# VHH binders against Nicotine blue oxidoreductase (nboR): the designs that were tried, part 10

Target 1, 204 residues: Nicotine blue oxidoreductase (nboR), of Paenarthrobacter nicotinovorans (Arthrobacter nicotinovorans) (q93nf6)
Amino acid sequence: MGDTDLPCVTGVLLAAGAGKRLGRGPKALLPYRGRTLVEDAAETMLVGGCHEVVIVLGANAQAVCARANLEPYRIVVNHDWSSGMGSSYLAGDAAAHTKNHILVALVDQPGLSVTTVGRLLVSHRPGRISSAAYSSLDSPRVLRRGHPMVIDAGLRPAVASTVSGDAGARVFLRQKPWLVDLIDCSDESTGEDVDTVEQMYRLL

## First folded at step 1 (VHH)

Design v09 (framework vhh_7d4b_2)
Fold by ESMFold2-Fast, scan of step 1:
Structure v09 (fold): chain B 204 residues (1-204), chain A 125 residues (1-125)
Amino acid sequence: as target 1 above (204 residues)
Amino acid sequence: QVQLVESGGGVVQPGRSLRLSCAASGFTFSSYAMGWYRQAPGKQRELVASISSSGGYTNYADSVKGRFTISRDNSKNTMYLQMNSLKPEDTAVYYCAATRYLGSIWDQPYEYDYWGQGTQVTVSS
C-alpha cells in the first residue's frame, strides 16, 4: 500500500476574501458538490493527509460560520482581511504549531483534490517548498507554480518575514526560486480559480 | 514564445482620450486573466484595471473608475484600455500583464506570469 509516514502538516485554508469581483458574497459560501466551497476544500485537505486544518476567515466570517459546517476545523478570523492576502496568510501561519509544515490552499480553487494534496505531502522534502504546478496546452513544457503548496517548518519564519500587503508567500518564492520544488498536478486541475460569474461553471 | 505587446500610448492634453491595446501571443489567451498596470514617475507600479479570462468581470482602481474601461477580444488575443478624461496624474508607463495565478488578480499585483514591455502615456499641455 501507500506510504504511512507523511509529514506532520497543518492545512491552512485561506478563505477571508469578500468575493468582490464575483458579487455573490464570500467565495467560501459558493455552492459546491451539495455543500459549500469552504467545506469541500477543508475536507479535501484533511482526507488528503493534513492532520488538522486551520481555516482563515475574514469578510462575512459570522455568515460563513453560521451557514457552513466547520465543526471539524480550527477557525481564525482575520479582522485585517481587507489589507490583503498577506495578512490572512500570516494569521493562518501563526495558528499552526511551529514544528509543523503547513499546506496552504485557496478556497476559490475547485480543482483542489485529495490526489493533489497527497502528491504534495508524499513529494515534500526537508528544507524546501513543494508547490503544485500547472502546465497548459500553449506551454506544456512550462510548469507554473500555484496552490496548494507545502512550506517546510524550517522555512516558515523566513517566508513569513517577506509577507506583506497582497503579496502572500509568493514574494519569498520569487526571491528564492531555487528552494521551490514544482510538483506537476496538471492531470488533476488547470489551477484556475472561480473569480467571475462566467467561471462558475467550474463549480459544476 | 510568449509575448505581450502594448500599443496606443502617446502624448495628449488633459481631458483627451487614448486607447491602449495589448496583443498576446504564445499562450492560450482565453485562459488568462489580464491586467493593466502603470508606473508613474517616483512611484511603485500599481494596478489600474483587471479583467477576467471570459471578459465578464472587471475591476478598477478608484482613481480611474468612470473614466477608464477595460475590455478584451479573445478571438483576436487582444486586451484594451479605453482611457477617457485623462488627467496629468495619469502620466505613467502602462504595462499589460497576464496571469494563470490561482489567487485574485486584484490581491497579487506582483504575481503576474507575463508582462509586456510597457507603453508611455504622457498627459500634459
Scores: ipSAE 0.000, ipTM 0.150, lowest interface PAE 15.8, mean pLDDT 80

Design v10 (framework vhh_enristomig)
Fold by ESMFold2-Fast, scan of step 1:
Structure v10 (fold): chain B 204 residues (1-204), chain A 125 residues (1-125)
Amino acid sequence: as target 1 above (204 residues)
Amino acid sequence: EVQLLESGGGEVQPGGSLRLSCAASGFTFSSYAISWYRQAPGKQREWVSTIYSGGSTNYAESVKGRFTISRDNAKNTLYLQMSSLRAEDTAVYYCATDKWSLYPGLTSEYDMDYWGQGTLVTVKP
């Protein structure tokens, strides 16, 4: 499809966590490409084709807003962030217009690219979930789903109904895998995140 | 189907020891990093420890020096040896993995694909 055929999509960037496992403060503020992870991820989503970007903050939200330039984006503060990622997913979903698809991304995955976002938006089909997928290096060319993912506007209520604790869309995707289209993004990223000190090389 | 089943929880006195096990099935266990998490009532889930496919380990500061994570790849089993237990260690303990990650060390508390049902550890006052 051409660019004018891309769906109207709200980007939902989940950035509410305290970074407890890493111990370097909120992951949103980790240095990346001369700025912060949250600034890079949000701009990538917007440039890649999202109509708007909603950033869900929680832990240290005031510090994140003070230290990162988030003026172009909508900020939602999830005061229930400590109950798990599911509450942040629901906050972001609720902030998006009901007629829009959402593209969900995690702030701790620095390999997010404009190309990956654009590929998902172009590939998206009505009534489905389009998940970025990454080839397994351990055998042979099995695609594993990851982030970002596009959730069709029509599926959002059903997905939201399964969200709890630390799980976003994951429970729904497990229950209904036949609704998921895997979009190979192995050429753009490895799908890796920054969760522990050993993984900080991914910011380099 | 991928399954994780924790066992070994129970009641223990402060200063005591307990060993938790996690039996894994449905995936190539030896190729992936496996983690322990815990959740006390009314609190968020907290990361405890990770063991990588190559045998390297990492620990949360609150348990470092008291807990030891290990794995038996032949038995597809993960262990957590807990010593010097404190009242603050009272929680449901979960093992978790993301078996299809490209790298054995790739984990995130928000993006773990598989969680066990948990095993309760109660440290009596």
Scores: ipSAE 0.000, ipTM 0.130, lowest interface PAE 17.9, mean pLDDT 79

Design v11 (framework vhh_7sr4_2)
Fold by ESMFold2-Fast, scan of step 1:
Structure v11 (fold): chain B 204 residues (1-204), chain A 124 residues (1-124)
Amino acid sequence: as target 1 above (204 residues)
Amino acid sequence: EVKLVESGGGLVQPGGSLRLSCAASGSIFSSYTMGWYRQTPGKQRDLVADIYSGGDTKYGDSVKGRFTISRDNTKNTVYLQMNSLKPEDTAVYYCAAQYPLSWLYKGDTEYDYWGQGTQVTVSS
């Protein structure tokens, strides 16, 4: 912690969704390893090396705060959560210090690990976006982008502008695919999330 | 390498229904945002519907209440249920997929992979 001259990483955990497809209430409160998904994901990000963790809640935010132990983390409520995940990212981005990189994770990825977080932080290069990348048994030679990802502090304004609908920022990012570094995390996870009842096996 | 294959297009009378399917291969599908776009000759592609990895959906204004997008991650397939079809719904319908970074563009047209398209014709 004695290096205030170096940029820190703020974890942003996106947990605002209503769990519409599952019908089991908010995904943040799904049981996972004797606790909730949101508790497990947030602790994993913190232990993995994030300086702090901001949890973005939306749907059922009061119930999530009442039922999960989130005291170690900073809570941001996105009142515009129903407009989609981009608005939740913007809420988390606004809460993070401008000099910090952001590590973005999704609450519904139970395979998120301390090793994956640490690997991304160690591998991160200035001016880049470091994306966890995953191959499957069906396509072992193909790495596809996934979460979590680290967004360099210098790229955050362009990413935020793109999310907000700025066409110029979108063209900028599309013309620079080399800004994204793929970090192979296939040995730690498949990168899969829990969207449907059939996928709840991933919580077991 | 992700390949998207659409099916279910065809000719239908006004007021009819069609269900489009899009099968993805060569990927772990569940982390992708999936979308349906349509294009009429001489016009740019327009958003019909998209579905984020978390299940949240967005619809184009002209199709809200008539079309429903859904996904089955165990089958690597996304669906578009089209009800109350109108002649103005006639177009080539494209399936599209975007990596997790692209979900940050919300319902924007920036997708990493596109299918070949399937023709939907609504005519009496």
Scores: ipSAE 0.015, ipTM 0.284, lowest interface PAE 6.6, mean pLDDT 78

Design v12 (framework vhh_7ubx_2)
Fold by ESMFold2-Fast, scan of step 1:
Formats: sequence, structure tokens, C-alpha cells
Structure v12 (fold): chain B 204 residues (1-204), chain A 125 residues (1-125)
Amino acid sequence: as target 1 above (204 residues)
Amino acid sequence: QVQLVESGGGLVQPGGSLRLSCAASGFTFSSYYMTWVRQAPGKGPEWIATISSGGSTMRDDSTKGRFTISRDNAKNTLYLQMTSLKPEDTALYYCARSTLPYFGSLHEDTYFDYRGPGTQVTVSS
């Protein structure tokens, strides 16, 4: 048989926020490696093994589409983006075919790499959630869950049922931690985001 | 004046094929993302496919194996090639000019600034 009946992985890139705390416009358009964060993240997901990439936009969606080259990707505009991250997660989840796993990533984490994406996809097991995990200098032996994460097709409806406000999959992961496989990605990045002007050094 | 005029619809038997065309005028066609949308009786609008100014395509998974969107920028024309048609494909098909790539059917007014009157496709024996 071939791959005709196997689920593919749809990348879901959450990029809907206004970047209010940072004050530099949408984080999706922040300069990164000669292009924008959204372009870099989406290409990384596609090259890393995602069958397709859905980008969830909200705040400044027209400006993002006009200024970033997003031609290879599917765009979903979440008009309810101001209600919180959960609505953007649900919009991205709804855009993916029900048979597919989804790999969820955040646009404001510049440490996303092809290696991290590939490692998660190779490590993923049926019926589970595979989460990138990161240690810190003050706790080098303790892994903390982060993004990206792969949500098994069979778990997506249950995960979606727990999503609200600013919480994506987080509530489900806290309720059912035994379904989560931590994949150590500390060698690739710290898992940190860019949220304030002081953190912009992470784009260098 | 921006105009979008669809053609190529009609009655076709299950398993048949149709090629829809959308003739665009009044704007620089090659600069815009173009979209095909359908609306079946009693249902809301359903996104089918979008094609970028550069020719990259985004398609709904339920139809992407049977429907192909394409464009001819020299003729200012958008196409939808439909194969293996099913009774469920019966709908009014219309083209739309968008400033954004679009997936879904919830807010057509927000995603499109101009829309054609549509061409009716009826799949029946």
C-alpha cells in the first residue's frame, strides 16, 4: 500500500496578535534573517515536513499579506482575534482536514528550526501529543513544555473542546499530562518568545 | 468600473466535467489574488480555491483532487476545471477579487471587495 490512507500533518502557525506590548506593529512582520518572522516560521514548518501550512492572521491581516510573501501557504483570517489566542487556535484547527495531525507553532518564537519540526514529526506516536520541551540554566535537568507541538488527529476534537480565552491546547495538556510526550529540543533553542523591546536581541 | 463575469455553467451528468471562466475588467487583474466560491441552495457560501498573483494555488481539501484553479493574466481570465462532478457539487459558482488568500465561508464580505453574479452548475441525471 502507499501513503493514500495515512494522515498528513498540517502546520498551524498562530500569527493573529497585534504585538501591543512590543509596540512595533504585528510580530508577524518583525525583521528576521532578511525577511519576516512569519515567512521564516512558515517556511521552516513546510521544509521540516508539514504537508501544508495554515497561517492564522487577525490584527493587521491585510498589512501582513501585503508585506510578507505568503503565496505558498493557506491564510485564515480570525476576525475574533481580540477575544484571545484560543479563538485563533480554533480557527486554525478548523481549517485543517479532520484526518490530519496538526503541528502548532507561534510566530513570536524565532528559535523554531527545521530540525525541531522534523524531530517532532519523526517522534510522534498515534493517540498522543508531542511537545517540544526546553530546559533552562536554573533547571538544566527539568524540561518545560513549549511550542511547536503535534496534536494527534484523534485527539483534536477533545483538545478543541477545552480551548477558551487566551489558552490554546494548554488546558487539555494540564488535564491529561500522561498523553504528552516531551521531545527535548534544548539543543536547538530556549523556547523563548519576543514579547518586549528588551527581548528583540533574540532576533539577532 | 470593476467587473467579474462568470460563464461555463450548465446541466451535467454525474461523473462529467465542466470548465468555468471568469472574465475580469476594470482593474490590473495580474496584481490580485482571485478566488472561486460556491453557494448551494439553503447553504452558506463555501470557499473552493484561491490563486495568487504569481500563480500559487490554495484549495479546499474536499475538492482539490477534482477541481483545478488557474489563470491567464494576458486574457484577464480566471478558470475552474471541474472533473468527476457529483450531485453535491450543484451550486451557484462565482469568482471574487480578494486582497487576502481565503479559506472558509463565514465572512465573504470581509474577504472579497468584488464578486461576480455567478454561473449555475447543476449535476443531475
Scores: ipSAE 0.000, ipTM 0.122, lowest interface PAE 18.0, mean pLDDT 79

Design w01 (framework vhh_sonelokimab_d1)
Fold by ESMFold2-Fast, scan of step 1:
Parts: structure tokens; C-alpha cells; sequence
Structure w01 (fold): chain B 204 residues (1-204), chain A 125 residues (1-125)
């Protein structure tokens, strides 16, 4: 029941997108809690129990590195980021040690918390995928998959084989739902991301 | 609360193309995922494809992948289905549906909260 009892997990933070819909530069550099989204998310993953954090950058990677303090983390630059999120997922997965589980998070989900990360790591079971899950006001009795999610080391090769285009692990999860444990995180977040100007209130 | 209205259906020849539109109102369009379903005469309603609220993720039924493309324009509150290489078996009423969970596209009928009235597509043979 403590940090030393948790599985060895590499955090994979997907932060490669250009933020084109938002029009405010890369989402990784959006102001959040006195710093940037990428700094907050990466520290949250590390403090929450990840052994290390790999940050996948792509669009404006040099500007992100120049403006954000990413010294504590491993940086992977995905030069194929424009082909879709799948390539960024694969780059992050490849950077993690093969024996480790990975915890995958998206930089544009400001509701990521130390509590959510810790809950996923404590709840994780061998041979399974542990997905944060959220209920909505309109479907409060139904939990839906979200980020972050922990992918067991033993499943990573199979998951990676299904990744393409804009789809990360999702294709695998839909084909093999019996391997997915939904971990209720509705008390911590709605699971909402920041993709459009109208959604920027989520940074406040 | 979401209202959906499909348009663009009609008669097309085999091998032809057609683009369906779905106009949405009631909520911020990016706050929900949307999908396309169809129902042929005498058959159950089946999934075609879906797109997340941001448009960052798409999911297609295996049989339709490559012929059909889903896109959305959140500035116009509109969802599109581009259908190419149409076949007689594509004849159906096409429905758009809103899933109030915007972060992942789904293929399960029971996950969709709001439905349009449908638009008929007839592929002549």
C-alpha cells in the first residue's frame, strides 16, 4: 500500500499537438496554475506515483522546451506528429522500458490530479488495462472510459499493434473490453479536455 | 438537450457519391460526440461511424471503413458523412446521433442520448 508497493510505471504524456483549433499556440504551453499545462500534468503524474515521465512533443517542440521547465522528464520529439495521435502514442510507448506498465495521459485534460493517478496505480491489476472512468449528468449511472489509463506491460505489444491514425489504445479497448477495468474518477474530474476557445473556462 | 436534423439524402446510382449533413442545436457542439447509424428495410439499426467532440478521434464500422468518411465543423454546428462507391446494399435511412460523452467515439446504440429523424438514401440498381 505505498509508493514502493505500486507497479513500476512509466508515465507517457501526449503533448505533441499543434492546438490548431484553439488558435492560442501549442496546448502544452497554455497557462495553468501559475505555470504551463505540460509542467502541471507531468509533475502530477510523477507525484501521483509514476516512476518516470516521458513527454511526447511534436508541434513547436523547440518552443515548448524553451518556455517550459521540463528538466525532470524525458523528452521524445515525434517528427511525424501531424499524422495523428497514434504516432505520438507509439513514440511514447517505445521510449518506456519493456518491463514497465505505462500510464497514458493527455496534456489538454486539466482535471488530471495526483488522486486520480494514485487511484489508477493502486487499482491496477496484472494483465489488465485500468482506465479512468467518468459519469455525466445525462448518464450518471454509466461510466465511460477516459484518460489517464494504465496499460499492463504484458499487453503493450498487442495494444501497439492496433494503433494507427488518430486512435491511441482505443481500438484495442473496444475490441477487448473484458480486459478493461473502469476506475471511477467522477469525484475528481469530468474527464473534459480543452480543444476549443469555448472550453478554455476549464483552465480557470 | 440536443436537437439533430439530417439532410442530403436522395437517389444515387451504384458507384456514386453522396454527402449527408447533420445540423445540431441545443448544446455547444464540441460538448458531445456524434455518430452515424443506418437502418435498412426489415433490418436492425447498425453503426456506421462516429467522431469525438473535438474531432480528434474517429471510429468506423469495419465494413464501411475506407468508403465513408466522417467529419465535423464545430463552428457551423454540423456533422458530415461523405459516402463514396455506393452500393445497392447501402440503401437505408441514415440517422445521426449524439453521445453526451464527447471524449471517445462509440459504436453502441445504447450510448447515444439523442437521435435525429433520419434521411433516406436509395442506391438504384
Amino acid sequence: as target 1 above (204 residues)
Amino acid sequence: DVQLVESGGGLVQPGGSLRLSCAASGRTFSSYAVGWFRQAPGKEREFIGAISGSGGSTYYAVSEKGRFTISRDNSKNTLYLQMNSLRPEDTAVYYCAADLWPYESGDYLEEYDYWGQGTLVTVSS
Scores: ipSAE 0.011, ipTM 0.252, lowest interface PAE 9.6, mean pLDDT 80

Design w02 (framework vhh_8emy_2)
Fold by ESMFold2-Fast, scan of step 1:
Order: structure tokens, then C-alpha cells, then sequence
Structure w02 (fold): chain B 204 residues (1-204), chain A 126 residues (1-126)
């Protein structure tokens, strides 16, 4: 376990949404642990073992860049962000070197941790997708796929070919479930998002 | 109990305008984002537009962007959809829907919308 033993991975943080359902402005700028959600998520990915982090912005990208300290990261502005999450995924994927694996994370999942990132990177196997997985409330011993996930460099073109609208990598995962390794992260997070005002307690 | 009642549909010619309304009750209207969803005969539901609880943020499907405008009047608990430059492909039953939506953008699934009302029929034909 150490930096030299980790795979060469580009972190892709999807942060392009307008926060339309939440009504509190860009989710990227939501307060979290004394800073912004985007700053916490990006640093967590970098500290957890990503070689670099690409942040995909869209809605209010100028305001996000002005208010968050994103100097250590590569910024990609997705001008097609309103067409759905798939376009943001493709923009982030295109920014990563073709030889690298990518670790994909969503800015609205505040349970992202250094431990979870490190666990995924250490567990990752060639030619596969490693997905963080969380226990269902209805079935505490049944794991359900979540974010973040590591997509092997060799699978990235096939994944990208199935991305459209707001589906992201989901279509590929449903078509090829036998290529997905579920990595239990239930001890670190529930995998829950912040999308509505009722879910803002998850930022506390 | 959440109740939603859509109105304002009708039969119009291509290029016409319509304004749809949705009267909401049974919840604190201003605290929730609202959506317009449509369903054409023989097709699944298609998300059309969303508006935040405050009205400060709006989003549109690419097929309607620039032609449709979503708005809300929180004091009257009413959601609106202004539809301009209507096309035959816009023909559908239009429904309004209350949050919650999916937390993960990858989890947008139109068939899981919480559709409570009877909808309002829009027919664009010559």
C-alpha cells in the first residue's frame, strides 16, 4: 500500500449541474466541512490516490471558479451540461489521457472519503470496473452499486460509446454486469446524494 | 395528501402557443422543485422541464429549449408551462410532478416520476 503501488488514475469529478431541484444554486458551492463541496470532493480524490483530478463544470462555471479554490485541479467547462449528465461524463473522459484509468465521482455525494477512494484504487483489477457499493436499508447484507467507480483504461471506449442523455456509464454497467466488481464501502458512507432540500441534512 | 391538477391543453395548429397550469395542494409548494413530464401515445414518459422551489433555477429538455418556458406562482400554488412554436411532435398528455427526483443524475428515469394528476391533453395538428 503506497503511492508507487497505486494504478495511474485520473479522477473525474462531475460538478456541472445547476442545482435545479435543490434551488440553492450550484451544488459545487454548497458549504461542506468549512469549505465548498467541490473543493472537499476534489481534494479527497487527489489525497486518496488519483494522479490528477479533472473537474467538469457547467452551470455557473465562472461563479464556481471565482468562489472555490480549484488551482490544484484541471477544469473542463461543459457548455452542453443542460443536455444531461452523459455529456459531462464524456467531457471528463475526453480530458483524461487514454492510457489512464478514470475514477468517476459525483459532487453531490458528500460521503466521498479518502478511505473509499484508496480502497477502490487498491482493489481495482485490469479489464474491470470497480464500483463502490453500499448496503440497502431493505437488505443490510445486499450491496448496491454507487459512486465513486474506477473504469479500466481498456474499457473506457466501450463505456463512452453507450453514454447518452443523462445515463452516464449506467447503460454499460447494465449491459455488462459481469465486468463490475462491487467494493463494499458501507462502513464509510450510505452512498446517498443531496438533490432536494429535504436531503440537505446529509451535508451536516 | 399530494394533489396535482393540470389544465390548459387543447387542439391547436402548428406554430401556435398554449399555457398549461398545474394547481397543487397537500404540501408546502414553495419548498419543492416541480417538473413537467409528457407522454405521447405508445411512448414512455419524457421529462420536459423543471423549476426549483424558489423559481431561481430552471432546466429544459433539448427538444423544447428556446420554445417552452416554465414558471411558478408560489402564493397561488400554481405551476405554469408556456409553450410557443408548437410542433406535431409536442402532441402528448402533459403532467406536472412534485419532487423528489433522483439524487444521482445517472438515475434519471422518466417512468419513476410521481404523476398524481389526470394530465392535460395537447394535440398539435393541422
Amino acid sequence: as target 1 above (204 residues)
Amino acid sequence: QVQLQESGGGLVQPGSSLRLSCAASGFTFSSYAMHWVRQAPGKGPEWVSSISGSGGSTNYATSVKGRFSISRDNPSKTLYLQMNSLRPEDSAVYYCAKEPWYGDLESYTPDAFDIRGQGTQVTVSS
Scores: ipSAE 0.000, ipTM 0.120, lowest interface PAE 13.6, mean pLDDT 77

Design w03 (framework vhh_7d4b_2)
Fold by ESMFold2-Fast, scan of step 1:
Structure w03 (fold): chain B 204 residues (1-204), chain A 125 residues (1-125)
Amino acid sequence: as target 1 above (204 residues)
Amino acid sequence: QVQLVESGGGVVQPGRSLRLSCAASGFTFSSYAMGWYRQAPGKQRELVASISSSGGYTNYADSVKGRFTISRDNSKNTMYLQMNSLKPEDTAVYYCAAEGYLFDSWEYPSQYDYWGQGTQVTVSS
């Protein structure tokens, strides 16, 4: 066989949002490390161990494709992106090979690292969801679920059936918390995204 | 201990104005972006307006642009929403919110970890 010891995983990068609160155009095109957030996030997922990466675009998809080098990746345009993040997840899930696990990441979380991706893939167990976890503001000793997360291939249909609006996998995770493994990534990132101008320091 | 307390809601006729206030305590207010959300019965909570920690940047929902103005006074730990030319469709409970860490994600689909209890705005007939 020609595979590695890493799980067979499709990365799904959710990059469909308009960035309205930030007011700097689509978050996918924000400058980061000499390129764009979407290019950095997608490459991080590949280098970290994903066999392929599906990028879900929506708002300003034509501009993103024109300005970012996305040739190594599979592109899915979600024309229903304004209905919420759940529709973008479903588009990415539908594009992923049915036998693969999915590692889901958000483009607006620049703290995504090769180390975090690798840690999740190495820690992943069959029949479970492996979620990066971070300390909360209110409870620094308590880990809270975040992105990225690995959804086992066998759980994908059940997860997809609960996804709607902006909820993503949240409904499924609330219904079956015993299926979720929290993987502490507080040493790599706070799990914070870039959503307002004041938070742009996270790109520096 | 974080607290957000809204005030200034009420019942008004179409075309009138209201000013909402949000008094914050228990955190470094000047370091947080703030926002106003609203929720009408049977509808999802939606962002009305947001303001950066410095007050230098603001964002508005398309439905309220030109009618509503968000502002803040960091010396008083207070955020405001000036609502002009009110319409019946503005009827909702209005919530003050302060940003947190994990937001607009699968676990936290809102930008805001801290919420007030809400204040009712009713624009009748």
Scores: ipSAE 0.000, ipTM 0.141, lowest interface PAE 11.8, mean pLDDT 78

Design w04 (framework vhh_enristomig)
Fold by ESMFold2-Fast, scan of step 1:
Structure w04 (fold): chain B 204 residues (1-204), chain A 124 residues (1-124)
Amino acid sequence: as target 1 above (204 residues)
Amino acid sequence: EVQLLESGGGEVQPGGSLRLSCAASGFTFSSYAISWYRQAPGKQREWVSTIYSGGSTNYAESVKGRFTISRDNAKNTLYLQMSSLRAEDTAVYYCATDWEGYLPSDYFETFDYWGQGTLVTVKP
């Protein structure tokens, strides 16, 4: 396939949370691999094949912009971030060109990798949602959908109509599972993801 | 300020039982899925069990049928009833929850809050 065959995709990185329940400031600024989570996640999306990356900030957006190097990315500030993650999803979706697919990622995901992003983009089919999927050790034959996910340009308005509260696209995916392709990323999100979650905890 | 405080660990003989508790504060406990994890000596942290806000439960295969997760929303407390304990259950046990309200079964999540842990030692 190669790059010329990949869909034109806008990365949407959801990074608006205050981290108030964690008590360590915005999750976007958590230390990760020698920089911040938001910097690592956004670069991973670009390097993995996204045409551009929109970062949705909210809580302490000014501090995040001052402390993280976000110059390569488009910043959207969601002033309604405290109403829940759904509002941040909608802000990011609205910022992406209507003809582009979007690849949605959460800033605090340890399993976000260049390989996972590339695999989703290569696997994506028109008119569908391509969701990274992971098996657990207790259910190795069962794939559970996760992030990141690619939402086809044609499905974005329908997905957006179901977004509310702290849920992103999840309601739409539950209502229309036949539109969802599970892309197995368990090889990228097994031991490394467990180790990364542990390492993030230790850095907090 | 979110706090998770585990208790109930200790030394027990093989085949014995322990009940772990996790006292939660600083968030709307009843609205979130909350999990037990453990870390055995020389091993990485592994998932043990999850209870969802609606009361549904999941268990790691290694503990299924021996451990029971439960919650008391009025007391903001999570429990893990452990029975038929084995030497391989020796570990520090942690409770953990997420921020975004996602179910662990629906996506691979990062955990916002981890307790300090409680040590369970199954000695011969």
Scores: ipSAE 0.005, ipTM 0.135, lowest interface PAE 10.6, mean pLDDT 77

Design w05 (framework vhh_7sr4_2)
Fold by ESMFold2-Fast, scan of step 1:
Formats: sequence, structure tokens, C-alpha cells
Structure w05 (fold): chain B 204 residues (1-204), chain A 124 residues (1-124)
Amino acid sequence: as target 1 above (204 residues)
Amino acid sequence: EVKLVESGGGLVQPGGSLRLSCAASGFTFSDYAMGWYRQTPGKQRDLVADITSGGSTKYGDSVKGRFTISRDNTKNTVYLQMNSLKPEDTAVYYCAADYLSEWGPDFYSEYEYWGQGTQVTVSS
């Protein structure tokens, strides 16, 4: 392909959750590799190829900002965080430049790697959604959608409309599967998150 | 081979009760979140209830206070106790298994396994 004005990718890191089920305070502040999950995830997104990273905070925003080194990143506080992840996505989407693609990631998935981010960005095609995909432990031949996910700049208005509307974001992906490219990342991670104390082994 | 087998559906009069069961096999049940969804013709599947591996539950607004989700990890089974049934509860009910965050099912998560569905009809 020739030279063109290529849009940059804004990383949107969703870190607004209170960590209620885990009972260890906000997941963003969980210890990971000598720092916090939020610092590790945000740096991974930036090093992996995101032009900038927007971190969406909520429940414990003041504590997260006080304890984590977030200077390289843009912080957005979602005051509606308790209404669900969709509201946090919309806050991050609103903060990103309209011409940029968005790579959206969850702070509670410690398997996020520079390789996975880079693979998604390299594989991304115009007009599509590129989703990291993972094999289940019991069905290694079956890929399921996971995080992170790259949403093409041209699809962002339609995705945002779905998230803010009655249909919901899951319905968008189910009704338009032809827009989704599954990028196999099973060699990097299982796609698992940390929701309960029993799952904390995933931080090791 | 992964299987989710629903049972307990049927015809019931308004105000009645039904208990749905979903027997799971072929995966490590205790590591998966389990959910119940329902679908009426011409509409999308909606979350009825979910339960995490740790036992935390979430309910759809229309069923909160009337339905109870529970699980038995020794039997690899998830249950939906449905009380005070209304005609509006008429739907095909689907069992699902996947990793669910504390945010519940949303744009960024997808149920990994689905059952074939069981019909619930509330009519007199």
C-alpha cells in the first residue's frame, strides 16, 4: 500500500470498577510485577503501539491517582461507573480523537501483553473490529472473542450509538459478525480476568 | 465434548413457579460463570440472571425479586428458580457458560457455551 494519512490508535483502558467481589480494593491498584495492574496495563498498551492511552477511572479515582504513577496517560473519571462497563467505554470514546481507532482493554486481565497489542494493531483492517480471541481450556479448537479489541475509527459512531441505545453493544457484535476479525492470541494468554480471590493466581 | 443440557421448562399458569436446571459437562464447571438468558421471537437474547464461580449474582430488572439463580459445583449444575411467573416471562430460556466480569455481560465479553434452550410458557 502507498503512503496515506493513517489514523493513530488511542488505547482506552477500562479501570473504573470497585472490585466488590474481590474485596481487595480497586482492581487498578492490585500489585503486579512490582507496581500496579493499571500501570502495567497502560504501559503495555503504549509500548505495544497505541499513540496515547486514556485510562477511565471511577469508584476509587482519587486513591488510584494518588498511588499509581499515571503521568504518561490521560485520565478520565466516569461518575456513572456503577451503571456498567458501557458507560466507561463511552467516557473513553468521548475522550479519544474522532479520527483515531480505539484499542479497548480491561485492567483486570493480567494476560495483556505487548505482543498481543502489537498483533492486533498489525492485523487490523479498515472498517472492521479486530478482537483478540482465545481457545477454551477444554475446547482448544474453538475461538471466542475477548479483550483487547480494536474498533475502527469509521465504526466508532455506530458502536457508541449501540452502547448508549437500547440494543446494547453485545447485540451489535452478534448482529454484525461479518465486521469482526478474530485474532488468535491463545499463545499469549487465556483471556481470563480476576473477579474473585480464588482467581488471584492469574496475577502470578 | 462440551454440553449444556436444560430441563424444567413447560406450561404454567400466571402466579405459578418453575425450576430450570442446566447440567454441564466437558469443562471445569467451578471455574466458569453461569447464566440464564431468554429470547422471545423478533427480539434479542436478554440476561435473566448470572452467577460467578465465586457465587456472586446479578439479575435483570424485570425478574429481580422473583427469580433466584444458584449453582451446585459438585453436580455441575446451575438452577433458575422462577416464582410469581407472568405472561411476559414467556420465552425460550438458554443456559450459558463463560467468564463474566463484575460488570456482567457487555460489549467486551461473550458467552463461550450455549445450551439448546427450553421453552417456558405462562398462560392460562
Scores: ipSAE 0.012, ipTM 0.264, lowest interface PAE 8.3, mean pLDDT 79

